VH-VL binders against Polycystin-1-like protein 3 (PKD1L3). Designs and how they scored, part 9

Target 1, 163 residues: Polycystin-1-like protein 3 (PKD1L3), of Homo sapiens (Human) (q7z443r523to685)
Amino acid sequence: TSLNMSTHQLTITVNVTSLEKSLIVSIDPDSPLLMTLYLGFQYQPNCTHFHLNITLPKDKVWQKDEEYTWVLNPEHLQHGIGTYYITAVLSERQEGAQQTPSLVSVITAVTQCYYWEIHNQTWSSAGCQVGPQSTILRTQCLCNHLTFFASDFFVVPRTVNVE

## First folded at step 23 (VH-VL; from u5 with heavy chain W103F)

Design k3
Fold by OpenDDE, last read:
Structure k3 (fold): chain C 163 residues (1-163), chain A 122 residues (1-122), chain B 111 residues (1-111)
Amino acid sequence: as target 1 above (163 residues)
Amino acid sequence: QVQLVQSGGGLVQPGGSLRLSCAASGFTFSRYYMDWVRQAPGKGLEWVSGIYYGGSTYYGDSVKGRFTISRDNAKNTVYLQLNSLRAEDTAMYYCARDYDYVFGSYRPFDSWGQGTLVTVSS
Amino acid sequence: DIQLTQSPSSVSVSVGERVTIDCKSSQSVLWSSKNYLNWYQQKPGQAPQLLIYKASTRESGVPDRFSGSGSGTDFTLTISSLQAEDAAVYYCQQYYSYPYTFGQGTKLEIK
C-alpha cells in the first residue's frame, strides 16, 4: 500500500488483539523523509498527546528495511487490547531537492519469538523478545537462553487516514 | 556547487597512523550521511566506513577496530582516523556524500572527493 | 556480506556499439519497490562518478545512452551507443546492507 504524503501527517489505525506479540509498523517512503511517529491507544495521538514516539529513519540500521520500521513490543502496548493509532508527522524543517510529494508504503504485522520448551512439550516465548531490528521481512529474536528458536508472523489489517 | 575537498594522507610505516579529512561545501552537510571508499592501486573499490546523522558509524570488516570515522557538522567535515596501518591499507581514499536523510532523493554517492593517497610501506 | 559479481570483467567494443554489463548480487537488494544498487564510471586518475542510482535512475548530467535495469539480484548497465569517452572501469554497488559492497569492476575499452 502506497500513500501520498503531500499532507504533513497520516494516521495508521491498528487493532491489537494480543498483548503477547509485538507490533511491527513499516512506514517506508519512496524518498528519505524525516518523520516522527506517535502512538496512541483509543485516541488519535499528536505531538503533544501520545504514549510513545519515535523518529524515523532510525539512527542506526544494518539493512534498509529497518530504517522506517517501528517495533512495538508488548511493554509498549501495555495499555490493553484495542485500537492503537499511529500518527506520522513530517518534520517542518524538511527541505530538499525533490519537490514532488513522496509516496509512503505502510505495512503492519504482529510477531513473536518462540522456542520449543522440552519439559512442557510446547512452544514458549518466555525469555524471548522481538528485537528492534525486526522488520516486515525478518524477525529478530533476542532471548536470554540458547535453544531452538522460531517465530510467527502475521500481517495485520490496518487503516490509514491522510489528513 | 557541491564540493568535497580532501586532505591528509601520505606515506607511513606499518603500524603508523594517519588522519584524513574531507571538507564539504555547497550543501547542508548535517543532513547527509557520509562515507569513505578506498581503492588499492590497480584494484577495485572498497567501502571503508560510513557515518549516520545521529553519529552511528559503520565499518568494513577489514578496518574494524583500526579505523574511526567521525564528523564535525560545525566545520562541515568528515574524518577518517587510520590507526594500526597495514600494507594492504595502501590505497586512494575517497570521501563521498551519501543521501539526505531529512528530505532527499535517495541519491547516495552522488559526490566524491578528489581522493587522498595513503601509502603504507616500510 | 552481500557479494556483487560483475560480468564481464573486461570487454572491448567499437564506437557506436551496444554494451551491457551485468551485476549479480548474492542477496536481494530490493526493498519496498526500491533497488539499492548504484552504477559508477571511473576513468583513469579520477574519482568514481555516479551513473545510475536505485538500479535504474540516471544521475543528473549523465548521457541518456547510459541506462540501468534489473531488480532483486540481477542488474544490467547498458550503453546504447558506445562513445570514445566511455572507456573506463564500471562498478556496481549495493547500499542495501552494511557493509556496502562493490562489484569487482568491468574494464571497458574502445576497440
Scores: ipSAE 0.854, ipTM 0.928, lowest interface PAE 0.6, mean pLDDT 93
Fold by ESMFold2, fold request of step 26:
Structure k3 (fold): chain C 163 residues (1-163), chain A 122 residues (1-122), chain B 111 residues (1-111)
Amino acid sequence: as target 1 above (163 residues)
Amino acid sequence: QVQLVQSGGGLVQPGGSLRLSCAASGFTFSRYYMDWVRQAPGKGLEWVSGIYYGGSTYYGDSVKGRFTISRDNAKNTVYLQLNSLRAEDTAMYYCARDYDYVFGSYRPFDSWGQGTLVTVSS
Amino acid sequence: DIQLTQSPSSVSVSVGERVTIDCKSSQSVLWSSKNYLNWYQQKPGQAPQLLIYKASTRESGVPDRFSGSGSGTDFTLTISSLQAEDAAVYYCQQYYSYPYTFGQGTKLEIK
């Protein structure tokens, strides 16, 4: 996971090594900041060429850690194992006296829901998926059955200054 | 100058309905989340409801299922529909400006309306 | 739901004294180095007014004698030298998670 910054735009690079895990992208600006994220597989996306997009902050959230979180499930990552690019286009502020710098932190994580399959005495992901309320702090597991669940996380934090 | 002007309160019987209005001026209304807060006579503040830029709505536990918040960006107005009113809903109702989600700061409720009294009595 | 408990519920003090008001949260309101907690002042017959946001940042026009401190679950509003016009009810409020909640209030009276 890596990120680069240009004027009012940043690029997040993520190497996806598993088609079974979900990718969680968390962006944390210092102050409220409207942005649009674009996803591309093996190319840098823009507003006219992308696989998928999202507007942040999300309109429906329960806690502040959900506002700037994009959950990408295996169905969204079916383009393959390899490098995914996310271009975040940030709202442009008016230039004037007393320019205020904005700090934007980026954290990426991969996660997967598991349940204990009692008949086979093993962990399985069948019938479970990572839900849209997931964040880097917790995984929402949406399953077609009620059993004991677990999830895993791998987190890579990054920080970017937006001037 | 930021201004929130409220209307629509009054006296109603239990089970009745009212609609409260809050007209905004002096700021870009569509950039702000909006909320309602109430205060029963002699009591503290209670958050009632909020509405986000895309129309998502949120409610306090005591009013969920009975109250509906809405907004009309063309009229710069937020509404609170009060249904199935109970005696415990008697309060001063305030509208308040939440924060600017486009490019702002985390400063909810920096501006409040003047308050509208709702009385629910047999 | 996050519950906020203020103490004291009421206090009566003289002009010039230092006053502290505590607010305890049932859950942390801290996310990514930001505390999603505000303080409001409500004078009799008026709507509340924002004093402090993000736990410690004074709103524009609020006198220097008001300060906020604390993090996570424990927060304090301090008035360093009380003035007569500070008689009011003070509320803390969290905006970390829905539903938003207020403390029960602290009534400050001048002797």
Scores: ipSAE 0.625, ipTM 0.817, lowest interface PAE 1.1, mean pLDDT 85
Fold by OpenDDE, last read:
Structure k3 (fold): chain C 163 residues (1-163), chain A 122 residues (1-122), chain B 111 residues (1-111)
Amino acid sequence: as target 1 above (163 residues)
Amino acid sequence: QVQLVQSGGGLVQPGGSLRLSCAASGFTFSRYYMDWVRQAPGKGLEWVSGIYYGGSTYYGDSVKGRFTISRDNAKNTVYLQLNSLRAEDTAMYYCARDYDYVFGSYRPFDSWGQGTLVTVSS
Amino acid sequence: DIQLTQSPSSVSVSVGERVTIDCKSSQSVLWSSKNYLNWYQQKPGQAPQLLIYKASTRESGVPDRFSGSGSGTDFTLTISSLQAEDAAVYYCQQYYSYPYTFGQGTKLEIK
């Protein structure tokens, strides 16, 4: 879904139903755009009140789909199951540069890395983490053991408000 | 108008070093990624190196560990340090303006330097 | 690494004729509705000149007879009516992933 970011910020609402999976947030502008994302739980965050933040585009990427992707691991979502809010705010340095509205495509998904645990006869994510280079297109799995077999991937419904 | 003016090439023996410079003008240099591309005599284009806005650098496998890209925004200049030169490094080296990471339309490599010849020979 | 393969490697065409050059990518260079692929023209003794960026957007100053099409892994540069001054080597390039890579080039000669 593409949105017109003609204002200085937008807010993404995501319902998190599991604390065992990572949340992937992709907010890719049609034109290059410096922005800061703020994470809030059960409230709309801003630059002075937030749990976590990141500046996009990332300053180190190997592929373009990574530039505007934020990977939130379970430890980043430790606040609980419920509604998370992500507010994207344009950098001040771009205020003079943004002469025309910019389209922004927003996609949210959840994913996790799994291996077959023989003892319990079940899939387990123990010792595995979704890596920071994960995107909507691919899941990077970082495990502290040698056996990795699969990952899941689900697009999560979201609501976007432009303010 | 946008200009990229190169210097620093020449003849060097194998194992030697050269430093290439690319002076930019006519645009806000600090907002752009910059790249180096080379072309061996009679051959195609080969991407050599790039520098990201945050200072991250990228290199082709053939030059990794030997070449170093850097930039001086105060001087509007991008550099390529060529160390441990080999005969196969002989090429015309071009600097090129990539795209504007602050604001743009993903219009990369729209401007090129005039090229600097590097010849590695005994 | 993403490999780009151009076809043909060389071609000789008469003035006024239509010319098409293909570029195939080993991986998709499409993301968020943007194709990270450029086309260049290079004449002897000169630096490459950007013709097309984002696969289909013509660079300023480039004649209308040049056009780019395609998406994902298959791209085409088209010259609708070849002119004598179009004799050159043409390259496609992807800038989706590092390292950036070029096609091997297509030499276009005037018959």
Scores: ipSAE 0.849, ipTM 0.925, lowest interface PAE 0.5, mean pLDDT 93
Fold by ESMFold2, last read:
Structure k3 (fold): chain C 163 residues (1-163), chain A 122 residues (1-122), chain B 111 residues (1-111)
Amino acid sequence: as target 1 above (163 residues)
Amino acid sequence: QVQLVQSGGGLVQPGGSLRLSCAASGFTFSRYYMDWVRQAPGKGLEWVSGIYYGGSTYYGDSVKGRFTISRDNAKNTVYLQLNSLRAEDTAMYYCARDYDYVFGSYRPFDSWGQGTLVTVSS
Amino acid sequence: DIQLTQSPSSVSVSVGERVTIDCKSSQSVLWSSKNYLNWYQQKPGQAPQLLIYKASTRESGVPDRFSGSGSGTDFTLTISSLQAEDAAVYYCQQYYSYPYTFGQGTKLEIK
């Protein structure tokens, strides 16, 4: 999906239904854009009122699919089950005669890492977490033990409003 | 007019060190990623190193641990510190402008320095 | 690391002929509808010059006879009517993932 970000702000609304899964938010522009994302639980955040923020593109990335991806782990989402708001704000204004619209693609998904617990014959997430290099293309699993791993991945509904 | 003016090359013995400089003008330096690319005599191009807006640095496998890229936005200058030099590091070293991360285009290496020769020989 | 393999390694062609140069990537360089691949021209004694970015977009000032095509892992640079001044070495380069990598180069000579 592509959205025209010709204003300097958009808001993503997503319902979180599990406190055990990580939320992957991808906001990928057609051309490089410096932006800040703000997270709010059950309210629309802004630059002075938010739970958590991030600047995109991230530094310490290795591939282009990582640059505009925000990984929100369960500890980031411990505010509760319910509606989370993510407000994206351009860090610089395109003032003057340079009024080129920027298209962005927004995808939200949830993912979780598992390993096979032999004694219980079940999948468990204990000792495993979704890593910061995760994207909508891949889930990085960071586990404190060596065993057989798996992950799930589900694209979730979201609403995007442009202001 | 975009310009990248390089300096700091020369002849050095194996195990030695050099520092390359690349002075930029004609654009907003702090908004651009900057990179180094080298070319051994008679050979192709090899990406060496790059530096991000947040200070993150990246290195090619052949130079990792021996070379250090840095920048000084107040001086509009990017540097490459070459340590523990080997004969295979002999090359023409180019600095290149990557893209503008704020509101640019995905268009790296649209401008190149003139090149600085580094020769590593006993 | 993404390896880029160019073919041919060298070609000798007459003025006015059509030339194609291929670049194959060991991994896809496509993300979010963008191919992170460039083409450069390097004449003897000069720094490389950007010809094509994002696989198919011509840099300003580059003649219309140069065009880029392809997606994902397979890319082609085409020179539709070769001129004498086009004799050079041509490189593809990916900027999808670090480390950035170049193809081995294709030397284009005028017969």
Scores: ipSAE 0.708, ipTM 0.866, lowest interface PAE 0.8, mean pLDDT 87

Design k3
Fold by OpenDDE, last read:
Structure k3 (fold): chain C 163 residues (1-163), chain A 122 residues (1-122), chain B 111 residues (1-111)
Amino acid sequence: as target 1 above (163 residues)
Amino acid sequence: QVQLVQSGGGLVQPGGSLRLSCAASGFTFSRYYMDWVRQAPGKGLEWVSGIYYGGSTYYGDSVKGRFTISRDNAKNTVYLQLNSLRAEDTAMYYCARDYDYVFGSYRPFDSWGQGTLVTVSS
Amino acid sequence: DIQLTQSPSSVSVSVGERVTIDCKSSQSVLWSSKNYLNWYQQKPGQAPQLLIYKASTRESGVPDRFSGSGSGTDFTLTISSLQAEDAAVYYCQQYYSYPYTFGQGTKLEIK
């Protein structure tokens, strides 16, 4: 889904239903944009009130799909199950009423890395973490053991408000 | 006008070192990623190294551990330190402007330096 | 690493004729509707010059006879009507993933 960023900020609303999965947020502009994302739980965050923030594009990437992807691990979502808000703020405002708004594509998904735990006969994520290089296209699994088998991936419904 | 002016290079023996410089003008240097590309005599283009705004660096496999890219935004200059030079490093080295990460049109490599010849020979 | 293979490696064409150069990537360089592929022209003794970026957008100052097309893994540079001054080596380049890589080049000669 592409959105017109007519203003200097947009807010993404995501309902998190599991604290065991990572949230992947992709906010990819048509043209490079320096932006800061702020995370809030049960409130709309801003530059002065937020739980976590990140500046995009990422400084270290290996592929282009990583540049505007924010991976939020369970530790970042420890505030609880519920509604998370992500406010993206542009570092520079487009001056001039006649400038074409920047198009931004926003995708949110949840994912986790799993392995088959033989002892309990169940899938487990213990010892595994979704890596920071994960994107909408691929899941990077960082495990402290060699028994990794698979990952899940689900697109999460979202609401985007442009202010 | 966007301009990249290179300096450095020359003849060096195997195992030697050189430092290449690329001075930028005509644009906000700090907003751009910068890259180095080389071309061996009579050969094709090979990407050598790149540097991001946050200081992250990237290298081609052939130069990893030997070359170091850096930048000085105050001087609008990107550098390439060439260490442990080998005969196969002999090439014309180009600096190139990558894209503007702040608010660009994503026109990577739209500007190139004039090139600096590096010759590694005993 | 993403490998780019150009075809042909060399071609000789008469002035006024249509020329096409293909570039195939070992992996897709498409993301978010953008193809991270450039085309360059390099004349002897000169630095490469950007012709096309994002696979199909012509760089400023580049003649209209140059065009880029393709998506994903298959790309083409087209010169609609070859001019004598177009004699050069042409390269495709991907900047989707590090390390950035170039095609081996296509030498275009004028008959």
Scores: ipSAE 0.839, ipTM 0.923, lowest interface PAE 0.6, mean pLDDT 93
Fold by ESMFold2, fold request of step 26:
Structure k3 (fold): chain C 163 residues (1-163), chain A 122 residues (1-122), chain B 111 residues (1-111)
Amino acid sequence: as target 1 above (163 residues)
Amino acid sequence: QVQLVQSGGGLVQPGGSLRLSCAASGFTFSRYYMDWVRQAPGKGLEWVSGIYYGGSTYYGDSVKGRFTISRDNAKNTVYLQLNSLRAEDTAMYYCARDYDYVFGSYRPFDSWGQGTLVTVSS
Amino acid sequence: DIQLTQSPSSVSVSVGERVTIDCKSSQSVLWSSKNYLNWYQQKPGQAPQLLIYKASTRESGVPDRFSGSGSGTDFTLTISSLQAEDAAVYYCQQYYSYPYTFGQGTKLEIK
């Protein structure tokens, strides 16, 4: 799960098999590292061609496991089931010209929130969403119901290329 | 040379307000998170507030809703607005440099201001 | 909130001896192979100074007689071969989760 990132970018390839689950992407460096992630469906994205982007570390976090976590909900993955590419690009280094390799850890997982629907006696995802504070360690469920809720969590295969 | 120079503070009555300032020099201010830490006389350290690069703010339980941290990157300055002051807010207030989020180390509070005394007394 | 408890609260030790200060966290501060825990030294009338970050990494300029160890919830600051100038109050601090918190402090005195 740990990789040396000595270039300006790396690409994560993950196969999405459900459009109902959220994709959790964690790319944690050993030392603070400003980066931008770009999402592409069935193509390698870059800074001028992408579906979505995010800047990490996030400006709003409650715990350190949130800093380098990208939560991609079903609305972000509506392009289809299949191969998604995530290109992580390092921001310009500010302390000098000397290169310093960074060790990063990459984990990808899928998760979904459910609640117990009393009248139908079944689990449902209606009215429940995976929240932005979700990480590899936990799933935040944002539901409009006061009954019992639960989540699932599965680590999924991914491929990482350093360029 | 990293330097954090504090100003503001003094004697104030309960319910009053003060604004503390912390002027930074010797480093790229906008790259660092910034925090405030206080120490009541004869007591230990208490984290008070923090502010991230994009302006997100965080507060200790004892000051939530009464204190406001802010930053002005053009002036290299962090502020702490103290409102609805209570006797238990009497302390030495330190500003501290958190870590560099761009390309740094996880080394919060490697530099501290000189401290500013706030006394809340009727 | 993550609560940090230090022990002992105070210790008096002779120059040249080894001192150990413990810090226990109510929750793990470990994420991605990093422990988000620091140690600080505060001498009377001064601001705190960083000694150890990420549980075990010594800050530049800190003598090698200071070392940090531990992981997850249990951490230790060790001062080998104590010197007179080491008399101070020592604090552990977690920066894993907001609000950030400090231990209550350990006062180290020279006999």
Scores: ipSAE 0.689, ipTM 0.857, lowest interface PAE 0.8, mean pLDDT 87
Fold by OpenDDE, look of step 23:
Structure k3 (fold): chain C 163 residues (1-163), chain A 122 residues (1-122), chain B 111 residues (1-111)
Amino acid sequence: as target 1 above (163 residues)
Amino acid sequence: QVQLVQSGGGLVQPGGSLRLSCAASGFTFSRYYMDWVRQAPGKGLEWVSGIYYGGSTYYGDSVKGRFTISRDNAKNTVYLQLNSLRAEDTAMYYCARDYDYVFGSYRPFDSWGQGTLVTVSS
Amino acid sequence: DIQLTQSPSSVSVSVGERVTIDCKSSQSVLWSSKNYLNWYQQKPGQAPQLLIYKASTRESGVPDRFSGSGSGTDFTLTISSLQAEDAAVYYCQQYYSYPYTFGQGTKLEIK
């Protein structure tokens, strides 16, 4: 889904229903944009009030699809099950430079890494974490063992408010 | 107008070191990703290194651990420190402006320096 | 690493003729409808010059006779009517994945 950023910020609303999964937020602009994402739980965050933030494009990537992807692990979502808000704010240095609206694609998904635990005959996520290089196309699994086999991936419904 | 002016380079023995500089003007340097590309005599282009506007660095496998890219935004200059030079490092080295990450248009490598020759020979 | 293979490696063409240079990538360089592939022209003794970016967008100042096409793993640079000044080596480059990589180059000579 593509959105037109006509203003300096947008807000993404995501309902998190599991504390065991990672949230992947992709906010890929049509053209390069420097922006800061702010995470809030049960409130709309801003630059002065937030739980966590990240600047995009990411500082270290290996592929372009990673540049505007924010991976939120369970520890980042420890606030609880409920509605999370992500406010994306364009860099202030962009003021006056260009006022043309930019198209932005926003996708949210949840994922986790699993391995087959032979002893219990079940899938387990123990010892595995979704890596920061994960995107909406691929899940990076960082495990402390060599028994990783699969991951799940679900697109999470979201609402986007453009202000 | 956008300009990239290179300096440094020259003749050096194997195992030696050189430092290349690329001074930028005509644009907001701090907003851009910068890269180094080299070309051995009579050969093709090889990407060497890149540096993000925030300082993150990337290197080609052939130079990893030996070369260091850095930038001084106050001086509008990107550098390439060449250590442990080998004969195969002999090449024309170009600095190039990548695209603007602040508010760009995905126009990478639209400006290049004039090149600096590095010759590694005993 | 993503390998780019150009074809042909060299070609000699008369002025006014159509020229096509292909570039194949070992992996897709397409993301979010953007192809992270550039085309460059390099004349003897000069630095490379950007011709096409994002696979199909012509750089400012580049003559209309130059065009880029393709998507994913297959790309083509086309010169609709070759001019004498177009004699050069042409390179494709991907900037989708690190390390960035170039094709081996295509030497275009004028008959």
Scores: ipSAE 0.818, ipTM 0.914, lowest interface PAE 0.6, mean pLDDT 92
Fold by OpenDDE, fold request of step 26:
Structure k3 (fold): chain C 163 residues (1-163), chain A 122 residues (1-122), chain B 111 residues (1-111)
Amino acid sequence: as target 1 above (163 residues)
Amino acid sequence: QVQLVQSGGGLVQPGGSLRLSCAASGFTFSRYYMDWVRQAPGKGLEWVSGIYYGGSTYYGDSVKGRFTISRDNAKNTVYLQLNSLRAEDTAMYYCARDYDYVFGSYRPFDSWGQGTLVTVSS
Amino acid sequence: DIQLTQSPSSVSVSVGERVTIDCKSSQSVLWSSKNYLNWYQQKPGQAPQLLIYKASTRESGVPDRFSGSGSGTDFTLTISSLQAEDAAVYYCQQYYSYPYTFGQGTKLEIK
């Protein structure tokens, strides 16, 4: 999904249906763009009212697909199952330049790392976490054990409001 | 006009140290990533190091642990500290302006310094 | 690390002729519809000069005869009509992942 960020902010609405999976948010501009993302649960967040925030592009990355990716682990989604809102706000440093429309591609996905737990005969994510370097292209799995077999990846339907 | 003016360098013995400087003007320095690229005599280009807006640094494998990139936004200057120099470090060193992380076209390496020669020899 | 291999390593071409230089990457440098690949021209005794960025966008001041094409892992720099002043070494570079890497260079001489 491509959006024209001609306004000061955009809001991404994501319905989280599982507390066991991580939410990956990719908001990639066509050209470099400094922005702050705010996370809210059952409310539209802003710069003064939010659960979490992050500034993009990330300060430390190894590949370009990481620069505008926000990984939200279950611990970050502790408010529970429901609708989360992510508001992206352009940096004030762009005063005057905000008048230039910027194309932004938004992708949201959920993922988790799994291994086969023989005792229970089921896939388990116990002891595993989706790493912060995960992107839409790859899942980084951080586990405290050596058994790792697979990960899932699903694109999550979203609504984007431009304000 | 965008300008990158380099200084430092010279002849040093193996194991010695040098500090390279690159003074920037004509643009908002703090908005840009900066990089160093070197070129051994008669050889190709090799990326050496880069520094992000937030201060995160990156290094080529050949210089890790020996070279240190830093920046002083107040002075519009990027530095490269060269320690434990080896003969294979002999090269022309260039500073280059990377892309603007705040806004604009993704135009990395659109401006280069004039180069600084580093010669490591006994 | 991403390796870039240019071909040819050297070439001699007459003025007015078409020149193509290829650059192959060991892995894709494409993300979000953007190819993170640059082309440079370096003349003797000078710093490299950016010609093409994002694989196909010509830098300001670069003559129209220079063009970049390709996507993913295969890229080409084309000089539609070679001029005498185009004698130089040309490099491709990826900036998709650290460490940034360059091709080995292509020396272009005028016949």
Scores: ipSAE 0.845, ipTM 0.924, lowest interface PAE 0.6, mean pLDDT 92

